# VH-VL binders against Probable ribose-5-phosphate isomerase 4, chloroplastic (RPI4), part 13

Target 1, 266 residues: Probable ribose-5-phosphate isomerase 4, chloroplastic (RPI4), of Arabidopsis thaliana (Mouse-ear cress) (q9fi13)
Amino acid sequence: ASLSPEVSPLLRAAHHTVDNYVKSGMIIGLGSGEASDFAIRYLGQQLGSGSLHNVVGVPMSARSASEAAKYGIPLEYYRDGVQIDFAFHDADAVEENTLIAVIGRRRSSQEDDYILKQKSIVKVADEAVFMIKEEQYKAGLEGSIPVLVQSLNWLAIAEEIDDLYLGDAEVWRRASVENEGPLGGDFPIVTSDGHNILDVIFTTPIRSLADLATSLDKIDGVVDHGLIIKTRCTVVIAEETVVRSVTLQTSALEGGVRTYGQTLQK
Key: E = the ipSAE of ESMFold2; O = the ipSAE of OpenDDE; V2 = 0.75 times the mean of E and O plus 0.25 times the DockQ between their complexes.

## First folded at step 14 (VH-VL; framework fv_lerdelimumab)

Design V3 (from U5 with heavy chain R99Q; at its last look DockQ between E and O 0.35; V2 from the best seeds 0.00; counts 0 for: pae E 17.0 > 2)
Fold by OpenDDE, look of step 14:
Structure V3 (fold): chain C 266 residues (1-266), chain A 122 residues (1-122), chain B 109 residues (1-109)
Amino acid sequence: as target 1 above (266 residues)
Amino acid sequence: EVQLVESGGGVVQPGRSLRLSCAASGFIFSSYGMHWVRQAPGKGLEWVAVIRYDGSNKYYADSVKGRFTISRDNSKNTLYLQMDSLRAEDTAVYYCARQEPFTWGSGYFDYWGQGTLVTVSS
Amino acid sequence: SSELTQDPAVSVALGQTVRITCQGDSLSSYYASWYQQKPGQAPVLVIYGQNNRPSGIPDRFSGSSSGNTASLTITGAQAEDEADYYCNSYDSSGNHLYVFGGGTKLTVL
């Protein structure tokens, strides 16, 4: 049977995610974004109906916490050593085949403070799902990659990044006010941890997000970035009439070959 | 809380036109497919029309095709039904309903308005 | 468009079990939904996706399917369950069409 094309793809992705991956008794990382809002709502409804029971949420943002509270989902806050069975999250983009996700592209000022938390929760989870639309799943991704940097030396770091990707990308420091130049003006975004956010805006296709992540990690003063590499990761891709799931699995052997499976749901 | 409130019903002569509205609140209206369902007095439910979440696609029951037009304004969280060339058999309570998706198939109508009565009589 | 067939009326004694059936050639029985309607009220979803209950619907309501038939069962009927019940399904014979059954009036004795 055909899925409901009348509803938003992300809404379908959310339902698919909850129905296929959430089980009673799980501790779940609650993602942030439109799809995650839908998933949280649906999760709450399933708990209310008795279809699911004894589920606890770990919110990745204030947004997700608020949504979860609204729908009566019990919450635990993220802390070191927390056990998370499953996590779902919105991605801005996902690299085809590798399933490396890009998060933290500028949406709202409130989300800027949660990039590190989101990454941490996704990484610690036994299994994770990224929810995206079809156009967000691509080889040779373009667009902005968020990079968290030390505020003290942000300009030097920005220059180093700019030189490294000269001709391929522009570097912009995020500003609190719109229409500021690449330097972010007089009111740059500063996270609660004291970091600036640089948007590395690629105007050419990125060959490898993995290589990009490695390169960024080698730069002194880079704290982290918006690239998530997660084993036991599934990307739920909402298409027009189907939801496609692509799963990356790591072999039990150290250094083993990564395998992934594709499932079409109709 | 999800709410759907229909309006625009009334008494109209055959051949005339009427426009119904459904005001939505309590959810992201622009993400949901919306339906019109009608019920003639003392009769069962009859599906009338559906519109895609973004308004890009519409489908109609054969009984109203060519006469009725479903539309939406997502900026106003409002669903519409333009009814032209009205007939006596169009007399019914008209409900707007939200479509919730189902993971393994077609969606279902999880929220309904209270309906608005349309009476077509000479 | 395809039609879904329901018995127009059924009766059940208080506390007893009743099954309402919905049959149609184009019925996707696994994905049928059921709606309860009381006099002067809007329909209310009671079962979807074969046997899923929305929040607030009592567990005495259940759904099943076999072949081209979907069924709604009320185990331990209560007086408040007296209502009209409608099945709904996607019409596979058409393009994105939906169809309701004729409805079943349930009387609780």
Scores: ipSAE 0.880, ipTM 0.934, lowest interface PAE 0.5, mean pLDDT 92
Fold by ESMFold2, look of step 14:
Structure V3 (fold): chain C 266 residues (1-266), chain A 122 residues (1-122), chain B 109 residues (1-109)
Amino acid sequence: as target 1 above (266 residues)
Amino acid sequence: EVQLVESGGGVVQPGRSLRLSCAASGFIFSSYGMHWVRQAPGKGLEWVAVIRYDGSNKYYADSVKGRFTISRDNSKNTLYLQMDSLRAEDTAVYYCARQEPFTWGSGYFDYWGQGTLVTVSS
Amino acid sequence: SSELTQDPAVSVALGQTVRITCQGDSLSSYYASWYQQKPGQAPVLVIYGQNNRPSGIPDRFSGSSSGNTASLTITGAQAEDEADYYCNSYDSSGNHLYVFGGGTKLTVL
């Protein structure tokens, strides 16, 4: 039967993540998004109750910092050389088997400044967890891959990307308001570092995110992109009634080692 | 901070209907499964019904199946219990309870309301 | 559906240790949660999972489980511990049931 506990899948994924990956004494990268908000709240509750102690958060965005402050998590300034034991983050999608994550898809102007910081914190952390819904875990991903580019050369860079993926993707400069044309209108996003964001929008399944990342990295004027390759990571998949977790070891079995939240191991 | 407040209890004759409400505050209501649990005077706790966080699935104890309907309005942070064809044995204090997610432990009810009394008598 | 069985009453001398048990087939698959109810009040969660205490619950309360039996232990019982205690478990053998034990009345002498 399909009779299972009646709680939000992302809430279950967030609790699973904190319970299994956060230990007292850690410096934790605090991600951004709905599941990350739940995880930050739960972490704050564990600190307040004394179930966890000496945990310090490093927020990936203004949203993460605001949520952490709301729930009383001590914060530390991110800077070069900081040691981060663990990070959790919402991903927009994860490629099956490779576990390459997509971040930075268009959500709000507040998040646009933080794509590089989010990626940097995840990559620096010793271990990472991406929390996603079941439908975000698939092979043959489509949709937007954000690419950060030098602003003065943006059109030439966009044309080079367009040539590489002719017929497979459209290239749009991200605007600060929605419903602008592919050139980004009169008010394109310019990050605090002076970069534009190009949305490379695939309408044909992407065969390999690894190859895409390599191709983007070769383009002069591309600063970085929203593809994260992290070998020490776990993808926590919020299925309708259970939580599934996948690592690179378990992804070769065409499924993850699972924890069914309704079953006690004895 | 987390608060659950039941209302709508009262005295009613057998065969009549009542609708109970539970007002929730201090948490993201739409992320939690919600329950009704009742207690007849001088007796133990009896689980009555559960509704999934999004309202898509509902389950009932056999003693009330077909007569009671659980529902929720996530925009109003309110849980409901429609009780039809009431019987004397439905006389009880009715509690609203929040279900914590199933993680490494068990499903459990971490917050309860103070209850509302339903009395069914001729 | 399955049942959870509790002794209906238990007594303990002030300052002594008492164990309240809960038995049922579902407890081999699911942890019990434990609820304290004082006269005229709503139930309060005291133990969940194997041995987790919510914030504000004294450390004299602990939980354990073995086979199809769960136990609530109160070490150094206080007068304010006099209450009814209920165990609860998820039981997937029925139609998505949450089952309470019959309750144990604890008297502190």
Scores: ipSAE 0.000, ipTM 0.436, lowest interface PAE 17.0, mean pLDDT 84
ESMFold2 (binder alone), look of step 14: mean pLDDT 90; pTM 0.937

Design V4 (from U5 with heavy chain R99N; at its last look DockQ between E and O 0.01; V2 from the best seeds 0.00; counts 0 for: pae E 18.9 > 2, placed apart)
Fold by ESMFold2, look of step 14:
Structure V4 (fold): chain C 266 residues (1-266), chain A 122 residues (1-122), chain B 109 residues (1-109)
Amino acid sequence: as target 1 above (266 residues)
Amino acid sequence: EVQLVESGGGVVQPGRSLRLSCAASGFIFSSYGMHWVRQAPGKGLEWVAVIRYDGSNKYYADSVKGRFTISRDNSKNTLYLQMDSLRAEDTAVYYCARNEPFTWGSGYFDYWGQGTLVTVSS
Amino acid sequence: SSELTQDPAVSVALGQTVRITCQGDSLSSYYASWYQQKPGQAPVLVIYGQNNRPSGIPDRFSGSSSGNTASLTITGAQAEDEADYYCNSYDSSGNHLYVFGGGTKLTVL
């Protein structure tokens, strides 16, 4: 059976995510982005109809909080010690097989300020789902990897990153005004925590996002970055006519990772 | 609009000196690495020198090392090339070219001046 | 430079496709950039990175690379495409940080 031509692929991914991963009684990290907006709306409808009950949302951003409030989802504030059963979020890209996700490529002051919180909520959740378009699930990812840095020393940090990836990437300081040069012009982005964002823009395929994350984490003055390594996660891939999922998880039993799983849905 | 305007070229005898200038406008000059590239009559392009956006690092082609000095004055948006001990083989059109700061990896020359001719002959 | 090799001349019939190649060891590590130069004029950047065109460059210009070889392709060549074309690459192996090919003269027949 085929789905209605009026239903976007991301809407199908969002419905799949709520239907298969949300249970009554959960505390859920609410992601940010188009697919997350659809998931929040659908979750609110399920709460309103009584199909789900006792679900509390922990929003990852002002956008997520606004959508949740619009659709009547009870909210808790993110803070130390909050237990989160499950989180969903839009990813900009996901590395094939490892399921390492890239976030923070979206250039918006609302999203720029929340990169750290989004990453923190996803990592503290027991399980996570990333919702993504088909073309952004691949090996050998290219493009921007956002890196949050202390603002005073940003140039020295940018030079160190540039030296590591000479010939493979360009380093640009993110600007609040469009069409600025690689140093971010007169009005660079400064987050509420006082950080600049460096876009490390790969023009050659990245062999290993895990190695990249390790290298970035070792640099003095790097606060964090847009790579999320999550041991219990699933990627829900919005294809043109179907939804596909790929799962990575570890077993508490001997032997580590058990299996990857996929679900085909029309 | 981004503009780079070279000046200071002319005819000079071997062993003498010249100083080239490149006036920059239309962009934040102090944010960009700057280059000199030359082209001998009837020949191809040859990279000459680069200076980092803040002036802290400079690199030269072997053919000019020890004789040429690149510098910049960011308060005047001006790039310079001091050419000492000129030789006949230095005869070329000299272009000023913009790129990202030197220490930020590989680059490309997105804006060029129209060039200034230096002729070294007796 | 002597480090990047280009054919000195190529021809293309009006409206046909031509490929200009550039070969050198540095191209296994770094993308080439491509410059068009018409007589009496400064060079103009036409392709950088894998296949990026600056504003104002027609979409008939494209770039590609494989191994030690970079290529500039002009699809549907026009009379105004007649020019010299230079490739350039970064080369960290010495103090010659930027190396140009010898140039290719494109004639549009």
Scores: ipSAE 0.000, ipTM 0.390, lowest interface PAE 18.9, mean pLDDT 84
Fold by OpenDDE, look of step 14:
Structure V4 (fold): chain C 266 residues (1-266), chain A 122 residues (1-122), chain B 109 residues (1-109)
Amino acid sequence: as target 1 above (266 residues)
Amino acid sequence: EVQLVESGGGVVQPGRSLRLSCAASGFIFSSYGMHWVRQAPGKGLEWVAVIRYDGSNKYYADSVKGRFTISRDNSKNTLYLQMDSLRAEDTAVYYCARNEPFTWGSGYFDYWGQGTLVTVSS
Amino acid sequence: SSELTQDPAVSVALGQTVRITCQGDSLSSYYASWYQQKPGQAPVLVIYGQNNRPSGIPDRFSGSSSGNTASLTITGAQAEDEADYYCNSYDSSGNHLYVFGGGTKLTVL
């Protein structure tokens, strides 16, 4: 078959996600990012056409809320105890095999405030999908890992992290303005909850995101980080001409996590 | 609201060149493939060309291949059709259309412009 | 290049049902779409895939496919349905990626 010279791969991933996982009557966590915008739009179109009905969205950001409203999707805001059937979200990267996702890499200042909410919604959902491009799915990930820290002693925390990953990563406090040094200048990003964001920038391949998550969680003053470990998770990978899905499921028999299947659909 | 507005049509002599434009708004233009479709007076629709969302790939109908060039400027949200070596049979209303993908495979045309008339006559 | 064949003209009485068929060797039934065109207007998408309607398209419009044929059915034709209808499909043969049918003129009596 001829190659398709048409749309962004992420648009295809979004359609795949909605078509395969969204059902009428569901409460859905609405992710944030390019793929999520496409998914939200498509979801709205399906509701408008009658292909889907009685779907409610829980937005993970102001961006997703705005998009959902634009396309007429009923919204319920996230709160404790909310039941979410399914969630989709853009990931910045996903570790191969484990399907641990990295989120919160700097996109816009607005997204910084939603890292915790995004994690919460994805974790509470019965099932979740991360949408990514092919180059974002790999073993030995590099790049920045966002770490939310207490603002009061951010420097001490940053130093501890810097020492822990000496030679492998640099630590930068996220700044509101461009071209600031690693300290974030005079105007660092402060979330609504009063946290600073440290970007731990790995220049060498990370051996294990799971171990990294565990190590970060042990540091006093670390509030959270941009790593999501989710059972019953699928990664939808947009390739050039195909969409591939990789699913992680918890095995009840072995008490462990089993990775199931690679589905290539063209 | 998605809008597509064609321009650049007119009367031109055979062998001459003409450039059409399609101004897009109301969607992320840079994420969508775009098509040109034409319709001769009193005739049916004929697919002309498609361009990838990033402009990296292009395909043409045999009837225009080697003479027409589809291009885009995503910074301007504009689609173009450069028409060279025009023939009488190229006389048509030219539509730009957005490509909406099927879940698997090629897409369909979910939004159309109102078209611009190109008349090739001596 | 592959061609899609449609009847050039069909008629239907007001309130009755009409079926327009599109046939071609290269027709992928899963990727067929239908477009309505009224005089002096641009085409409008009415059906895509097997039986998907865009928002704003009345439910009297439906689609079906079998083998190398795709069909558009209007159940309970209205006066405003008088128009030209074109099928479209992906064409993997030759250098054509997309191909339109010849169009069907629908007259509502």
Scores: ipSAE 0.596, ipTM 0.836, lowest interface PAE 0.9, mean pLDDT 90
ESMFold2 (binder alone), look of step 14: mean pLDDT 91; pTM 0.941

Design V5 (from U5 with heavy chain V50R R99D; at its last look DockQ between E and O 0.01; V2 from the best seeds 0.00; counts 0 for: pae E 19.7 > 2, placed apart)
Fold by OpenDDE, look of step 14:
Structure V5 (fold): chain C 266 residues (1-266), chain A 122 residues (1-122), chain B 109 residues (1-109)
Amino acid sequence: as target 1 above (266 residues)
Amino acid sequence: EVQLVESGGGVVQPGRSLRLSCAASGFIFSSYGMHWVRQAPGKGLEWVARIRYDGSNKYYADSVKGRFTISRDNSKNTLYLQMDSLRAEDTAVYYCARDEPFTWGSGYFDYWGQGTLVTVSS
Amino acid sequence: SSELTQDPAVSVALGQTVRITCQGDSLSSYYASWYQQKPGQAPVLVIYGQNNRPSGIPDRFSGSSSGNTASLTITGAQAEDEADYYCNSYDSSGNHLYVFGGGTKLTVL
């Protein structure tokens, strides 16, 4: 049997995610993005039909909150100590094998303020799913890595990052308006927590996102970045006619052994 | 609520052209494939054409291939059917229908418009 | 494109069970769907896949398939079930086409 190629692959990924991971009674982190919109809508439909019951959503953004409310999903807001059974989220990219996700690439200014929240919710969840397209899953990722930095000394931090990745990446501070150059012009994006966002734009394949994350964390003034390392994580990859899932599992006995599983599903 | 509303139907002479529209609402139009299905008066349903969600691929029934063109404008949430070289046998109610949202290609249409009548007569 | 064959008309007594069958060489059990059409109305999906029922469709409607045949069964027919029923299948010829059956007029007695 063949699959219909006429719907968005991300819609398939979303349905796959909800059908395989969401259960009645769960508290769910509600991601942000196109796939997450589909998932939220489908989740709402399942609740309305009675296929699921007693599900509560924790939105990762205003977008997800709005969608959830629209489709009648009960909401709780993220707070310290919250228990989350499952979370799904759109990733901008995922590194092959390690399943390290990149989030927070420049899309809308409205999403800039939620990078930290999204990371927090995904990390606190017992289990998490990233939904992506096939072209977003690969080794040697390129493109921008968002880095949140202290606003007071952003330039010094940017220079340090620029020097560290000289020849491999350019550093741009996000601006509220387009075409302001690498310094971000007179109106840089400032998060509600008072941070600037630097886009470290790699023009060469990144050898290791794990190493990159470690390196960024060592820089004074770096608050956080758009890299998520999550145990008990599954990547749902939407291809043209199939959905593929890759799961990272941690062995309880050896405290650090990771096993990978791949499943192709129609 | 998913809604599909067809328009553009009417009476035309053989050999003439007509363009149908289908206005979609209540869902992300750009994420779904769309179909045209027609029904001649007192007859059964006949599949006419389909278009991929991004408009990249188009498929036609043999009966309309080379004469009809399916298209879409996702920015306007609108599906189109350009009908050229119309024949008497093209007389039918034309329905737009949404493609299945699921992975399993069961070939079904989950939502239909109310249809628009096209009459081809001399 | 392949043809799907249906009986043009069937009847059922109120409260009884009726089965409408669709057959064709290109019919796959996995690609069969059924549509109900009442006079002056658009078709409504009632069954898709082997036995999937959309929301709002009564549970008296069920689907089955065997080989190159698909069947729609109404268990406990109601007066409102009087309608035309069409089967549809995805054409597996590789051209991503669809084909409808000729339709079955169901009369509830």
Scores: ipSAE 0.018, ipTM 0.532, lowest interface PAE 6.8, mean pLDDT 88
Fold by ESMFold2, look of step 14:
Structure V5 (fold): chain C 266 residues (1-266), chain A 122 residues (1-122), chain B 109 residues (1-109)
Amino acid sequence: as target 1 above (266 residues)
Amino acid sequence: EVQLVESGGGVVQPGRSLRLSCAASGFIFSSYGMHWVRQAPGKGLEWVARIRYDGSNKYYADSVKGRFTISRDNSKNTLYLQMDSLRAEDTAVYYCARDEPFTWGSGYFDYWGQGTLVTVSS
Amino acid sequence: SSELTQDPAVSVALGQTVRITCQGDSLSSYYASWYQQKPGQAPVLVIYGQNNRPSGIPDRFSGSSSGNTASLTITGAQAEDEADYYCNSYDSSGNHLYVFGGGTKLTVL
């Protein structure tokens, strides 16, 4: 069935992603979020109708797994060294030109345990798509960058991060409830691996997400963060009436990064 | 239909060993984290151990750490609990339970086996 | 502090509404899940997350939480709802990675 004129921009992006990037026989990383829910539903419908076959999903979260099960997508496990042909995921923001994605901004406390798994699956996939709204694709991003840290020394780690970005960002320990101050209240979020999440909240445009990722990676006690640098990725941008994509490719033989022109849909 | 069937329970003296098995069917076993949960006679539920869907990352309750070993064989759809140095307080019905798919043990237990009774008595 | 506390017993008249509560520090950070257990049977998941029901659980079962308290509500209680009910929560900060409450015996009059 064709999409109606009342379809939300993210639903258009999800259908575009499945129609243009999923092929029969693929093992596909199944992202988490509103656009990913739409994509999972549509993929399941394509499998049920026979338009696609032999597709196996690798879910990034309990949400992804539950959605896939509802729509009859066969599931496989994620493990180190697993081969994933393609992955799609909702991003909170994407930096223009570099296509570096931000994930793991606070949605609900249940999703906090999946930041590492989501990042791992996207990175291991041969190719990835991030689905975003138009306003989430820009240069000079602001807002929260989640950073997973060892709980033991979280305050010292937070101070080190704060010193790097004095005047440009504040560092808050993520709490189980919203707005509990910079220390995270009485019950800060602790992931199942025993990590705290620090929200590095920029109120000034971030000049380079690549430099930010490099700086965070150098800090002892930082486990990982919500910045995804993926060499083979496409960003599917949901505009009001059209879907646009921007692709970043690297040659497997040569390395490096290539960008080509935009492709309009509808 | 999801099924989990425990076996290997019995009566043993303190200090002895038992190995429990849980046979899984009706789902892709290798996609799910698995747990052991026990219930002493007339008492409540107590979590015992977990294992990640791929057999990595094992965690244990402090009461059994160093004495119990959780393992799985994904090719045989079977979960195991090796119980060494058994004590009277280990007397319980032992259930295997399924976690959320593709997680490291952060979730809820949506399917349980019928349980197998372990009695540790002199 | 590192435990989940439930009242050991509650009663409800047939067709009436009952609330079973669970209190503990971990509930400020993690959602409770709720399990029904009838005599001689394995536990059955009835509520997970804030208020999600697995397939096959009647919509008379609902969940809620606030602060350190989670609640299981049964509206229009049926005779078949008579059972023990356990809450469970994840807790990485204690000696028990997963914590169960002591259980509540529900009697339907």
Scores: ipSAE 0.000, ipTM 0.400, lowest interface PAE 19.7, mean pLDDT 83
ESMFold2 (binder alone), look of step 14: mean pLDDT 90; pTM 0.935

